# VH-VL binders against o27280: the designs that were tried, part 75

Target 1, 266 residues: o27280
Amino acid sequence: MDSMNVPEVLEIKRIVEESESVKTFIFSWDFRREVRPGQFVMVWDFRDEKPMSVSLIDPVRSEIGISIRRVGEFTDRVHGLSEGDLLGIRGPYGRGFELMGRDILLVGGGIGMAPLAALADEATARGMRVDALVAARTADELLFLDRLEAAGVNISTCTDDGSCGFKGFAHERLLTLEENHDMAAVCGPEPMMFQVMRILDERDVPAQLSLERYMKCAVGICGQCCLDDTGFRVCAEGPVFWSQELSRVREFGRYRRDPAGRRVPW

## First folded at step 21 (VH-VL)

Design Ch10
Fold by OpenDDE, last read:
Structure Ch10 (fold): chain C 266 residues (1-266), chain A 118 residues (1-118), chain B 112 residues (1-112)
Amino acid sequence: as target 1 above (266 residues)
Amino acid sequence: EVQLLESGGGLVQPGGSLRLSCAASGFTFRDYAMSWVRQAPGKGLEWVSAITGRGGVTYYADSVKGRFTISRDNSKNTLYLQMNSLRAEDTAVYYCARKSNYGAFDYWGQGTMVTVSS
Amino acid sequence: QSVLTQPPSVSGAPGQRVTISCTGSSSNIGWGYSVHWYQQLPGTAPKLLIYYNTNRPSGVPDRFSGSKSGTSASLAITGLQAEDEADYYCQSYDYSLTSSKVFGGGTKLTVL
């Protein structure tokens, strides 16, 4: 295999429509190049390049899946692609999730469920008990429910509008759950993650959280994804961080920096 | 009714060992993280150790790390605290406490007194 | 040197309102971690009095109330009664310490 830093042009093997705004693109993958849940790849449509989480890791079928939410010009173009079309993929990059203990709680919001779905598969394969709190704005935006259920994951849902499961936010639903876990993995809107993290900390549940930041190089050299104060590079030291690490990141849950480096609210 | 009952306290020489137990009843024991909290005579509360519901993860205060070991047997609904290399400053009433889903200690035992003295 | 600072003692006459402060920092209460309060009657184990800043467990009268703002929390007791004489402890979480669970030093409430 070529260097992980050289985009490999891959054919879209199949496309799974997860929701109205989310598609999973499946590619053949040579697993001599190891990939772990929580890591990301850079997706290149021959015009632009964006980091995307790996949502499916299937060594049996020699496939990976990348779930992409339609949110801008790049993703619009990608969503316009069909099976058989080509994309450039380089990676994987970043620090993925670490599994520990006997059971794990997954807390995901929206597209944040992408890396968690992959983690669920790994955890289940290891014989761990997996509980998942899946959050979305509406029922139609809940992701990977059938997949998670098929994997034996115990699912709890919450929606902002109450269209499915608990009416409210993920952290509110979490407070209603009395059972604790050996560890938690969290991914979703950063304000959600911030709330969830504090609850988990108070419960003595070790938590890993996956951050999303604007990044360019993915190899820790350009600095675009540097976090304030700590100097953590999301692409290198992350995107998965322990709660203890994030507690030292001033911007976490509070603000982010746009491509121009300006502070913007979530 | 939730009940926690500590036992195993007593008088021990410095450097000695003691094993505390906490018998839990009235709730699904494995679903709750448990902690030991101690209180020296005439002093305030000090968190000592915690363990997750399934027992996969343990936590210790710096003051006891390396000397104390928290464990649990969910089949017996019992929490344990193995205390080694005991010091005079470990003298305290030791409480077992259940952590609620809100992160508070919602139930406490009556405590067991540990006295470390020569 | 408790992480959370409480006044060592407060006093009030029956029927009065008393307040117990719990002062933290940006790494605990100020970080947004919840504050809990415990009542410890003489010779007894602590009892949860207020959880998650403002909530009362079953059996706790509504004359007990909790609040949190900034880096501090407060326990208010209205209509003070003789049986309220006890030690009160606030508790929170601090990410900067190995001993993540932190208690206040305790406040002895005397009913005059």
Scores: ipSAE 0.910, ipTM 0.949, lowest interface PAE 0.5, mean pLDDT 95
Fold by OpenDDE, fold request of step 23:
Structure Ch10 (fold): chain C 266 residues (1-266), chain A 118 residues (1-118), chain B 112 residues (1-112)
Amino acid sequence: as target 1 above (266 residues)
Amino acid sequence: EVQLLESGGGLVQPGGSLRLSCAASGFTFRDYAMSWVRQAPGKGLEWVSAITGRGGVTYYADSVKGRFTISRDNSKNTLYLQMNSLRAEDTAVYYCARKSNYGAFDYWGQGTMVTVSS
Amino acid sequence: QSVLTQPPSVSGAPGQRVTISCTGSSSNIGWGYSVHWYQQLPGTAPKLLIYYNTNRPSGVPDRFSGSKSGTSASLAITGLQAEDEADYYCQSYDYSLTSSKVFGGGTKLTVL
């Protein structure tokens, strides 16, 4: 148990290029340490450490996958790595997704599809019907489509430019879908999640949403990922929240706090 | 054409039970969440209960929680409301309503009257 | 009392324009949840009149229009006709209540 908080130096077994900006790094994993979709790990490149969602959970191969989008200095360095290189991994941390009912709708935007892809695998393995609304700016940024299809997921795509599927945003596409589900899992840009959440609420669809915030300790002690008013720590009480929980979070869909604690708009 | 037809209403004594049914036709029943909405005589509309399309999740108003049970049989295109421990304040016309993809009740039955009286 | 507040009654002469207000709060309409409107003719079941703030179902005349702003919504009826005499209800969602779906108290529209 104590070993969970000590980074384990792991070799990158494989790298999957998901898109121009997203790579999945695959590691050997000891599944005596349970990991759930929606949980995250802290990735350490021996200089800096960042939280990353687990996007692949494969007990058969004893592997996990971490999908990382190139967005800054840390991720630039990580994207420069090759198979056989080393990274430090500690975790998993946080509250993952809970599955209920017989069918689930996944709504993901961009890299937000990472944890949802893992959830899709679990849901499918449990015999649930899985529908996924996958959103991206352009067709080439849509993630995990082949993987989801192979898993038997029914996919609906939407792109900002209309290059694939519905032209528009995820919440707009969602409004055009008549089928309702027992539950939904949502992950992506927070403005998207905010819109999607309201629609799902109105449809009587219980929804879990995964938030992204700046994290430092990942163990609920530093408070960097604390949400306003509620005191929820994204690393401890989250990152997966029920819609009812997020309805109490003032900043949800409105702003976030940067590493300095300043409010920054989405 | 979408049709909803309620049945099962009637007169019952306080503490009694009734089971309402709503027969649906004209659409893929399992794809839509369904609700019961009631209206007391001369009063407004009150949401009572809801159930997801596949029946995996149910919702209840506080006023009926623990007493009413919503269910559905998708093979029969039928929505049910089991009402136990009925009270005088449960007296109302009960409507079954379909929830649209926009979150509105886009189709309503004609309602069935439930009267709880000694 | 209803979570959404409507005037108990409104009236107008044939051909006139009438509006029915639906006042909510920051936990429902103000949160961004959609507002729907229902028409209930005397002795009949409610009928969807406006959905998702401004949209009309098929068969609903364009005399009926919905709007939403801030914590309130409004139903406007132009060219009022005798057959418009009915009860009108607004409906939305409220995250702060167990009964998430909320109705207004209803407005009785009388055509003079």
Scores: ipSAE 0.898, ipTM 0.940, lowest interface PAE 0.5, mean pLDDT 95
Fold by OpenDDE, look of step 22:
Structure Ch10 (fold): chain C 266 residues (1-266), chain A 118 residues (1-118), chain B 112 residues (1-112)
Amino acid sequence: as target 1 above (266 residues)
Amino acid sequence: EVQLLESGGGLVQPGGSLRLSCAASGFTFRDYAMSWVRQAPGKGLEWVSAITGRGGVTYYADSVKGRFTISRDNSKNTLYLQMNSLRAEDTAVYYCARKSNYGAFDYWGQGTMVTVSS
Amino acid sequence: QSVLTQPPSVSGAPGQRVTISCTGSSSNIGWGYSVHWYQQLPGTAPKLLIYYNTNRPSGVPDRFSGSKSGTSASLAITGLQAEDEADYYCQSYDYSLTSSKVFGGGTKLTVL
């Protein structure tokens, strides 16, 4: 337990450019330390630390991948790194996805596809049928399409501007799909997830959703990622939640708390 | 044309068992979640049970949980409801219904009557 | 009682407009779940009348319309006809119940 809370300084083995704004950083990983899709790690650039989802789990190559979107100062610094550079990684933390049934629907938006890509690999390895609805604002922001296709995933795309696939939002595209699934995994902007969850509930599809919150400690101590009114800690009880759990979370799809603990709308 | 045809209803004593079937046609059966909905004489509609398209997940109303089992055979395009430990309050017309992509029951069978009486 | 509340009965004369209310709560309609409406003619199985709040299936006349606001939904029937005499049920989803699929108690519509 102590070992997982100490950042391990790891060398960036490879960098995959997923899009203009997203890079996947690949590290050697000792798989004696178990990691599951949906879990996150704390990435430390020796100045600041941020939670990042694991997007690649490769026991054969003894590697993990972390996909990071360039959105601020921390990620700007990280995106400036090169292969061979060092990062601190501690974890993994949180509750990952559970797989059940014979087929699964993945619904991802933007960088939310990161944990879902890892889940897709596991699901396909288990012989499950995997369908993925990949959403983004534009075609250029669609992530992991080639990787998913190579894994045997059936992909449906949607973009806000219609530059690729269905023109519209993920929940709108979902409504046009008639096929049902044994379960779904969802990750992306919370307004998207909220809409998607309701549709899945109405379709009798059990769903797991990965939430994103400001996480500071990652070990359930600081309370910065606590959810109203349940008291769920995203870093400890999540970040993956069942839809039934999220239905009890008042703030889900409505607001989040900023680093100062203030309510901010989505 | 989508068709749902229920069968297996009848008279049974309290504590008895009955198995309902719903034969589906006119659509790709495995792609759709299916439900049983019942209606007691002169009463409203009550959802009973649901099953996902591939049959991997089942749902039950509290009133029937532990007593009823929903299943499906996609090779036969048939939905089933095994009803055990039947009670008088289970007396109803039982409908099989298809769940649409919008979450509504877009197609219904004509129903089969189940009467639980001494 | 039903999770969704409907008036037990409504009536109208031919050609009139009638409305049937469906009152839910913050755990169903108010949470954002869709509302569907079913028509059940005497001695028949229910038929989908309105799906996803406002949409009409093929074959349903445009004199039938659905709406949703807040924690409630409403079915409106304009140009009431004799054949509209039936029971009408609203249906939604409720996350707080094991029986997550919830129906209203039904409304008997009488055409005078």
Scores: ipSAE 0.863, ipTM 0.923, lowest interface PAE 0.6, mean pLDDT 95

Design Ch10
Fold by ESMFold2, fold request of step 23:
Structure Ch10 (fold): chain C 266 residues (1-266), chain A 118 residues (1-118), chain B 112 residues (1-112)
Amino acid sequence: as target 1 above (266 residues)
Amino acid sequence: EVQLLESGGGLVQPGGSLRLSCAASGFTFRDYAMSWVRQAPGKGLEWVSAITGRGGVTYYADSVKGRFTISRDNSKNTLYLQMNSLRAEDTAVYYCARKSNYGAFDYWGQGTMVTVSS
Amino acid sequence: QSVLTQPPSVSGAPGQRVTISCTGSSSNIGWGYSVHWYQQLPGTAPKLLIYYNTNRPSGVPDRFSGSKSGTSASLAITGLQAEDEADYYCQSYDYSLTSSKVFGGGTKLTVL
């Protein structure tokens, strides 16, 4: 458990180009350090350290995959790396998804599909029926469709521009889907998650939602990942929360805080 | 044509038990969450219990938790409410209601009367 | 006492406009949860009248309309007719309650 608090330097075994802006970096992993869908790792490029979602958990091949969207200086540097290059990895951290019942609805927006792809593999392995609503701005940004299809997941798509599937927001597509489920797992832009949670609450579908916040320590000490009104630390009590926990959080879906603690709109 | 038909109501002594049934037709039953909603004579509507479409999760109002059990048999398109330890306050018409994808109760049965009295 | 507050009764003459209010709180309507309306004619089961704040099911006349603002919602009936005499219930979701599916206390509409 000592390695959870300091980065272990690992070699990039393979790189999968998921889209023009998203790559999955695959590492050999010793599964004595157990990893669950919905947990995260801190990725260190020897200059900065950022939290990243685990998208592949393969104990049989002793591999994990970490999907990273290019959004700034850190992720630009990481996207420039090649197989054989080194990254530091600290973790895993956080509370992962819990599975229950006989079927599950996954609702993912953009890179939020990464932890849900890992969850889909686990749910399928347990014999659950899995439906996924996969959302993005454009068709080219829909992630993991072939992987989900190969796993037997029933896929609905939604794009902001209408280039694939339903044109509009994920929650609007969800309203057109009549099928009820025993549970749901949701990850993506927080405003999308708020709207999806509201609908799922009203449908009597229990939901788990994965939040992202700025993180420094990842173990609950520094307070940078705290939520207003509850004091929940996203890195310790989350990042996965039940909808009933999040309903009491005023900031959820309405605003967030930057690293300096200032309120910032979504 | 969506139809819901409740049965199993009647007169019961306090502390007794009763089992309500709701026969569903005209839709794919397993795709919809279902609820029981009751209405005491001369009073308003009160939600009692809900169950997910595939039956994996159940919900209960505090007033009935521990005494009532909702269940469903999707092979028979039937919703059930087992009511134990009945009280006078449980006297009501019990409606079977379907939950829509918008979260509304879009179809209701005609109800079955449960009377709990000495 | 009801989580959602409705007036106990309202009345109007034929042809007039009537509004029925439904007042909630920050944990239900004010959180962003939908409001649905049901009509219950005397001696009958409730029937869905308005769903998702403003939508009318097929067969409901456009003289019925719904709206939502802040922590409250309203049902409006224009061109009031004798057949509109019924009880009307609003319904929403409240995250703070175990009994999360909440109805208003009901409003008896009398056509004069």
Scores: ipSAE 0.834, ipTM 0.942, lowest interface PAE 0.7, mean pLDDT 90
Fold by OpenDDE, last read:
Structure Ch10 (fold): chain C 266 residues (1-266), chain A 118 residues (1-118), chain B 112 residues (1-112)
Amino acid sequence: as target 1 above (266 residues)
Amino acid sequence: EVQLLESGGGLVQPGGSLRLSCAASGFTFRDYAMSWVRQAPGKGLEWVSAITGRGGVTYYADSVKGRFTISRDNSKNTLYLQMNSLRAEDTAVYYCARKSNYGAFDYWGQGTMVTVSS
Amino acid sequence: QSVLTQPPSVSGAPGQRVTISCTGSSSNIGWGYSVHWYQQLPGTAPKLLIYYNTNRPSGVPDRFSGSKSGTSASLAITGLQAEDEADYYCQSYDYSLTSSKVFGGGTKLTVL
């Protein structure tokens, strides 16, 4: 077994409260193990293990950040941790985002902004123009705004209730934007991504989208994260996919499979 | 006012080459993907090629792949279509068209006629 | 022949309502891609008539309307006028084709 598959027990160096339901856990990281935006790690709390996207990559400080939304038992436990507590982390895994061109549009919804925030940092570091459409249900759920702004990202916000920025959904806001970009990166609720992807396709904007699925092994063996009719494994071929790839995925934007393998609608 | 003006059309023999140009004005050219759409005499519309606003990605219909090359010079607000190995079936009016934020071709040029004939 | 199927021709008398259908498949209209409509008057370039299924650009009369359902779309023209005599094309996107931008075969509308 590859040493990369052995969880490293790491101390939580710092916790950043991003919102009421989202915390970023920061760890010291040895960057001899490269990590890319869009990749994920398996987080082990010594009881259960879940995949989490990397939201911060800081080679200067030798740190990575993992943003976690409180959504269930596992994340409840993790959110109860404090600085100095321990977590097991193995990875990184999966295919990350690819950057191309001079400018990029990021479209993120909720916790989906986590990997995009990391991507924004990389893009900015490369001298790219970064525009970000940040969507959430309400203003208080918008993530990483200060961080993105500090990085020089041009931000457009969208909220379901109109409490901040455009009132409506991300795809609706996107339709109001006339400017196109060299590429787009999308991450958020899958129905959102599905809508956004179609718009981008119609605009001839190459797009990458990060998918979320139930995952166990993270190494392409167990098949729990296989996408119907393609054989794509989210942990191996993804989680970042090109729009052309996702167009072949029957379940995309429609349903996912639960731990028992049952189809569950979004 | 958005304007698109095609040029470069003409008569060419099979196997010949022709380069079309489309001069754009009235909008920020680099922000919009552009396409070439052609229409054979008495026939319908056929998408030929597209290029992203910054020119980073190009798309081609199967019918022209390997023969046509789309490009753009954003400093000159000009779209190009290099057509090589022309065939009789390439005979058509060629339109340049702007792709809107809704994915529609919201502005079209008046077209330039390309005739491929012996 | 075309990816999107339109009737070759439709006709109507002035003042009447006519409908032009655009039939696609699960890989284009049925997949959720938008449908656009273009009007081409004789001897002229196409003009955008309806965009994103149902929207009219400025200058397009409200007697033109678009709809989309399932794998098909339709253009309706009410109060038909002589100047409406033209060719009409639907257009969409298809993920399954290399030529992702797809047009209907066109419909010739004759005003009687």
Scores: ipSAE 0.908, ipTM 0.948, lowest interface PAE 0.5, mean pLDDT 95
Fold by ESMFold2, last read:
Order: structure tokens, then C-alpha cells, then sequence
Structure Ch10 (fold): chain C 266 residues (1-266), chain A 118 residues (1-118), chain B 112 residues (1-112)
């Protein structure tokens, strides 16, 4: 009966409505269990269990926040909960981001901003200059803007439909930004991350990318989260990878796999 | 107008050292990654080294790794290349080049000649 | 020997069209990295001619054009002029190399 395999049942302390489709659920957390930006937890609603990124790491208040987008049956049920309700939490799991240098560029698409918001807090606390490119389909889906601004992050926005900031894709906005950086951290839709990774490679900016693929198990035994050409498992060796690790993977950014292992388009 | 001006080249014996400088003007120097690119007499272009805009990360070609050190002083708008343990095959014109947001070398200096010969 | 292969030389008469190929592999051009082209006139530094596959910097005549397909890129020069006699280099990025910023071996263009 290894304690790492059982969820701890925690009370939802506070709910922040980040958008119509995204809520952040805040829990008390004992930081003797260390949590790093880019790590994930397994969230259990007593019926099913899904991996979710940690978006708030606050050792001063002894709190963590977990941001969840409503995308299906599990997340619909969790979004229906209130403060005081219970969820099971296992973790944290996975390899988190490493910070280096004097400045960092964050590139986040949709819910991919969640782990980057946690990283932004740590980077600013270390005295790094932080720029963020925050992307979404539409203005209502841009996440964490007020929080990032309050942390002193320099924000650029883009939306597919042009309702806020630059009209277009994140990589197109990135090409218009002339500033070079010591490092970057990227999280969002895999096609976006592929395009952004290539640009950062060519700019001589080392990048770490966080992959959110289908997973049922936080310990790397489920088999549903394999990468194409390397055999790397996202759970065991990621979710955060350096761009060099991902550049060798033919599948990355091109297609995904269904539960049967078949290639399907993004 | 963007300008890059290299200096510090010359004749040196194998095993010797040289320090190249590149004075930059006409742009916000710290916003751009910079590179050294060399060209041996009668030969093609070879990338040598790169440094990020804030100087936090450096890159080296295998042929120079451990012998050359790239650095920058953003307060003086100057890029440097410290070249130690020089070899005959390091003989080349050394160019200072700016990396654009598209990943191209969009501006080049006129180059400085380094000759390594006994 | 460069991982980007260019013909060592090409030639053409004034007014003709010439093309210069740049053949790479799946770890560079074929992965989707950009191709840039440089012109080096005799006795001078290289000058950016084409960037990001197809774009011309200000001041580059529209008779110069670039393209990219599969693992290869091409530079086309129409209306060839005597002043076009130069060395031409393609450049890209190769994720499989520690020396990841790669130039082609160069192509000497002779105007007949």
C-alpha cells in the first residue's frame, strides 16, 4: 500500500473563475511535498482521474491551485463543484521547468498558460525579467492576464480572431517580436508548440516545452502517452522537455494518437 | 543605420591567443543574439559561435569548443571572441553577424583577418 | 563538407535565368527550418539576399527569388546581370548537429 498511489482527499478552499471555460481550484498544501512549475497532479472526482497542471504554487499561504478547462464529462462534473466540496489529489509528478539566465519568454496557448503562470511567479521572485506571449482563439479565452500583470510580467497577446491583441497564431506574433531571450518556456496546442520551437531554435533561444497528451496514470505505466520515435513517455520523462529532445521526434506537431495507437490529425 | 565593426585580428603563432572585438551601433544591441562566422581563404562560410541577447547562453561549433569564448558587454555595445590555443586551421576572416527575429544573419561586419602560422 | 549541398558553380549569359539549389535532409530543411540566402561579391562581406525562404530585404531586386519544397530550397535569378557574379550561400538550422547553424558549401555564379 504505497502512499504515492492513493489520492489525498482535499477540500476545495477557493474557486477562481478564470474564464467561462476555465476555473482554478485552490487547496491547502503541505509544502514538505515539494511542487515545481511544470509538474502535474492527478485529480480524482471519485469516478475518474485525470492529470492537471499546477498553476499556483504559494508556499507562503500553503496553497496550490489547479486550473481545469471544461472539455468533457469529467471536467464538466468538476466545474459543477463548489467551495467546500472534496477532490482527490495525487502527486506531484513529472519533470518541471528549469530556470536559467536573466530573462525568459513564456509562450502559452489556452490552458497551456496554467503551468507557465506558476513559472512566471517563480521567475519574477528570482529577479528574472519575464515576457509572456499569451494566445487563445478569442479574447474571452486569454488566461491569467491580470495575475501576470500584477507579477510584473510584460504581456503580449494574440487571438486567432483578432478580438484582442495581434490577429493570428502565436508563432506569427513571435516573428514580429525582435527581442532575444536567454531561455523560453512553451505550453499549448502541440501544432503551436512545434512552430514556436522551430523559431526559437533558429533564434538561438533554448526552449523547454510542456506536453499535455492523453494520460490515465501519473507513474508512466499506462502506455497511452508514448512519443513517436524515441519511446520517451510523457509521464515518466516529461512533461517538460528541452527542444533538442523533441526535435528528433517525427510525430511532434504533426499528428496525435487515439487510444488504439492510430495516427489522427490534430 | 546598423553597423558592425570587427577588430583585433592579426598574425599569431600556433598555440597563441587573440581577442576579437565587434563594435555595434544603430540598433538596440541587447535585443539581438550575435554570432561569429568565419571564412578560411578560398573556402565557404562556417558558423563559429553565438550568444543570446542578454548573454546568458553561449554556443560553439565543435571545431572551437573549449578553445574559444564568446562574450558581450551590453553597456559598451561590444561583442568579443577570445581565441586561445590557436591552430593553423583557425586561419580565416572572422565576421561579426547579427541574428534577426527570422533566424537569418541580417547584418555583417567587414571582417577581421586572423592568420595562424609559424 | 556541408550538410547543405549546393552545386559548386553555375553560369549564365546576361538576361538569362539561373537557379541555385540547396539540398538538405530531414533534420534541417525537411524538418521545416527556414532557408536564408547570402550573396558575397568578390572581396566583400556576405550580404543577406533572401530570408525565411522567400522574403527579400529592402533594396534586393525582385529578380531574386527563393523557394523551398521538401528537403530542398532554390534561389532563382532572372534577368542575369554582370553585377550578379558572386558566391551564393544557403543557410539553415540542423537540430541533429551541435554546430546547428549550417551554411551550404557555396555556389560560384559566373556571368558569361
Amino acid sequence: as target 1 above (266 residues)
Amino acid sequence: EVQLLESGGGLVQPGGSLRLSCAASGFTFRDYAMSWVRQAPGKGLEWVSAITGRGGVTYYADSVKGRFTISRDNSKNTLYLQMNSLRAEDTAVYYCARKSNYGAFDYWGQGTMVTVSS
Amino acid sequence: QSVLTQPPSVSGAPGQRVTISCTGSSSNIGWGYSVHWYQQLPGTAPKLLIYYNTNRPSGVPDRFSGSKSGTSASLAITGLQAEDEADYYCQSYDYSLTSSKVFGGGTKLTVL
Scores: ipSAE 0.828, ipTM 0.937, lowest interface PAE 0.8, mean pLDDT 89

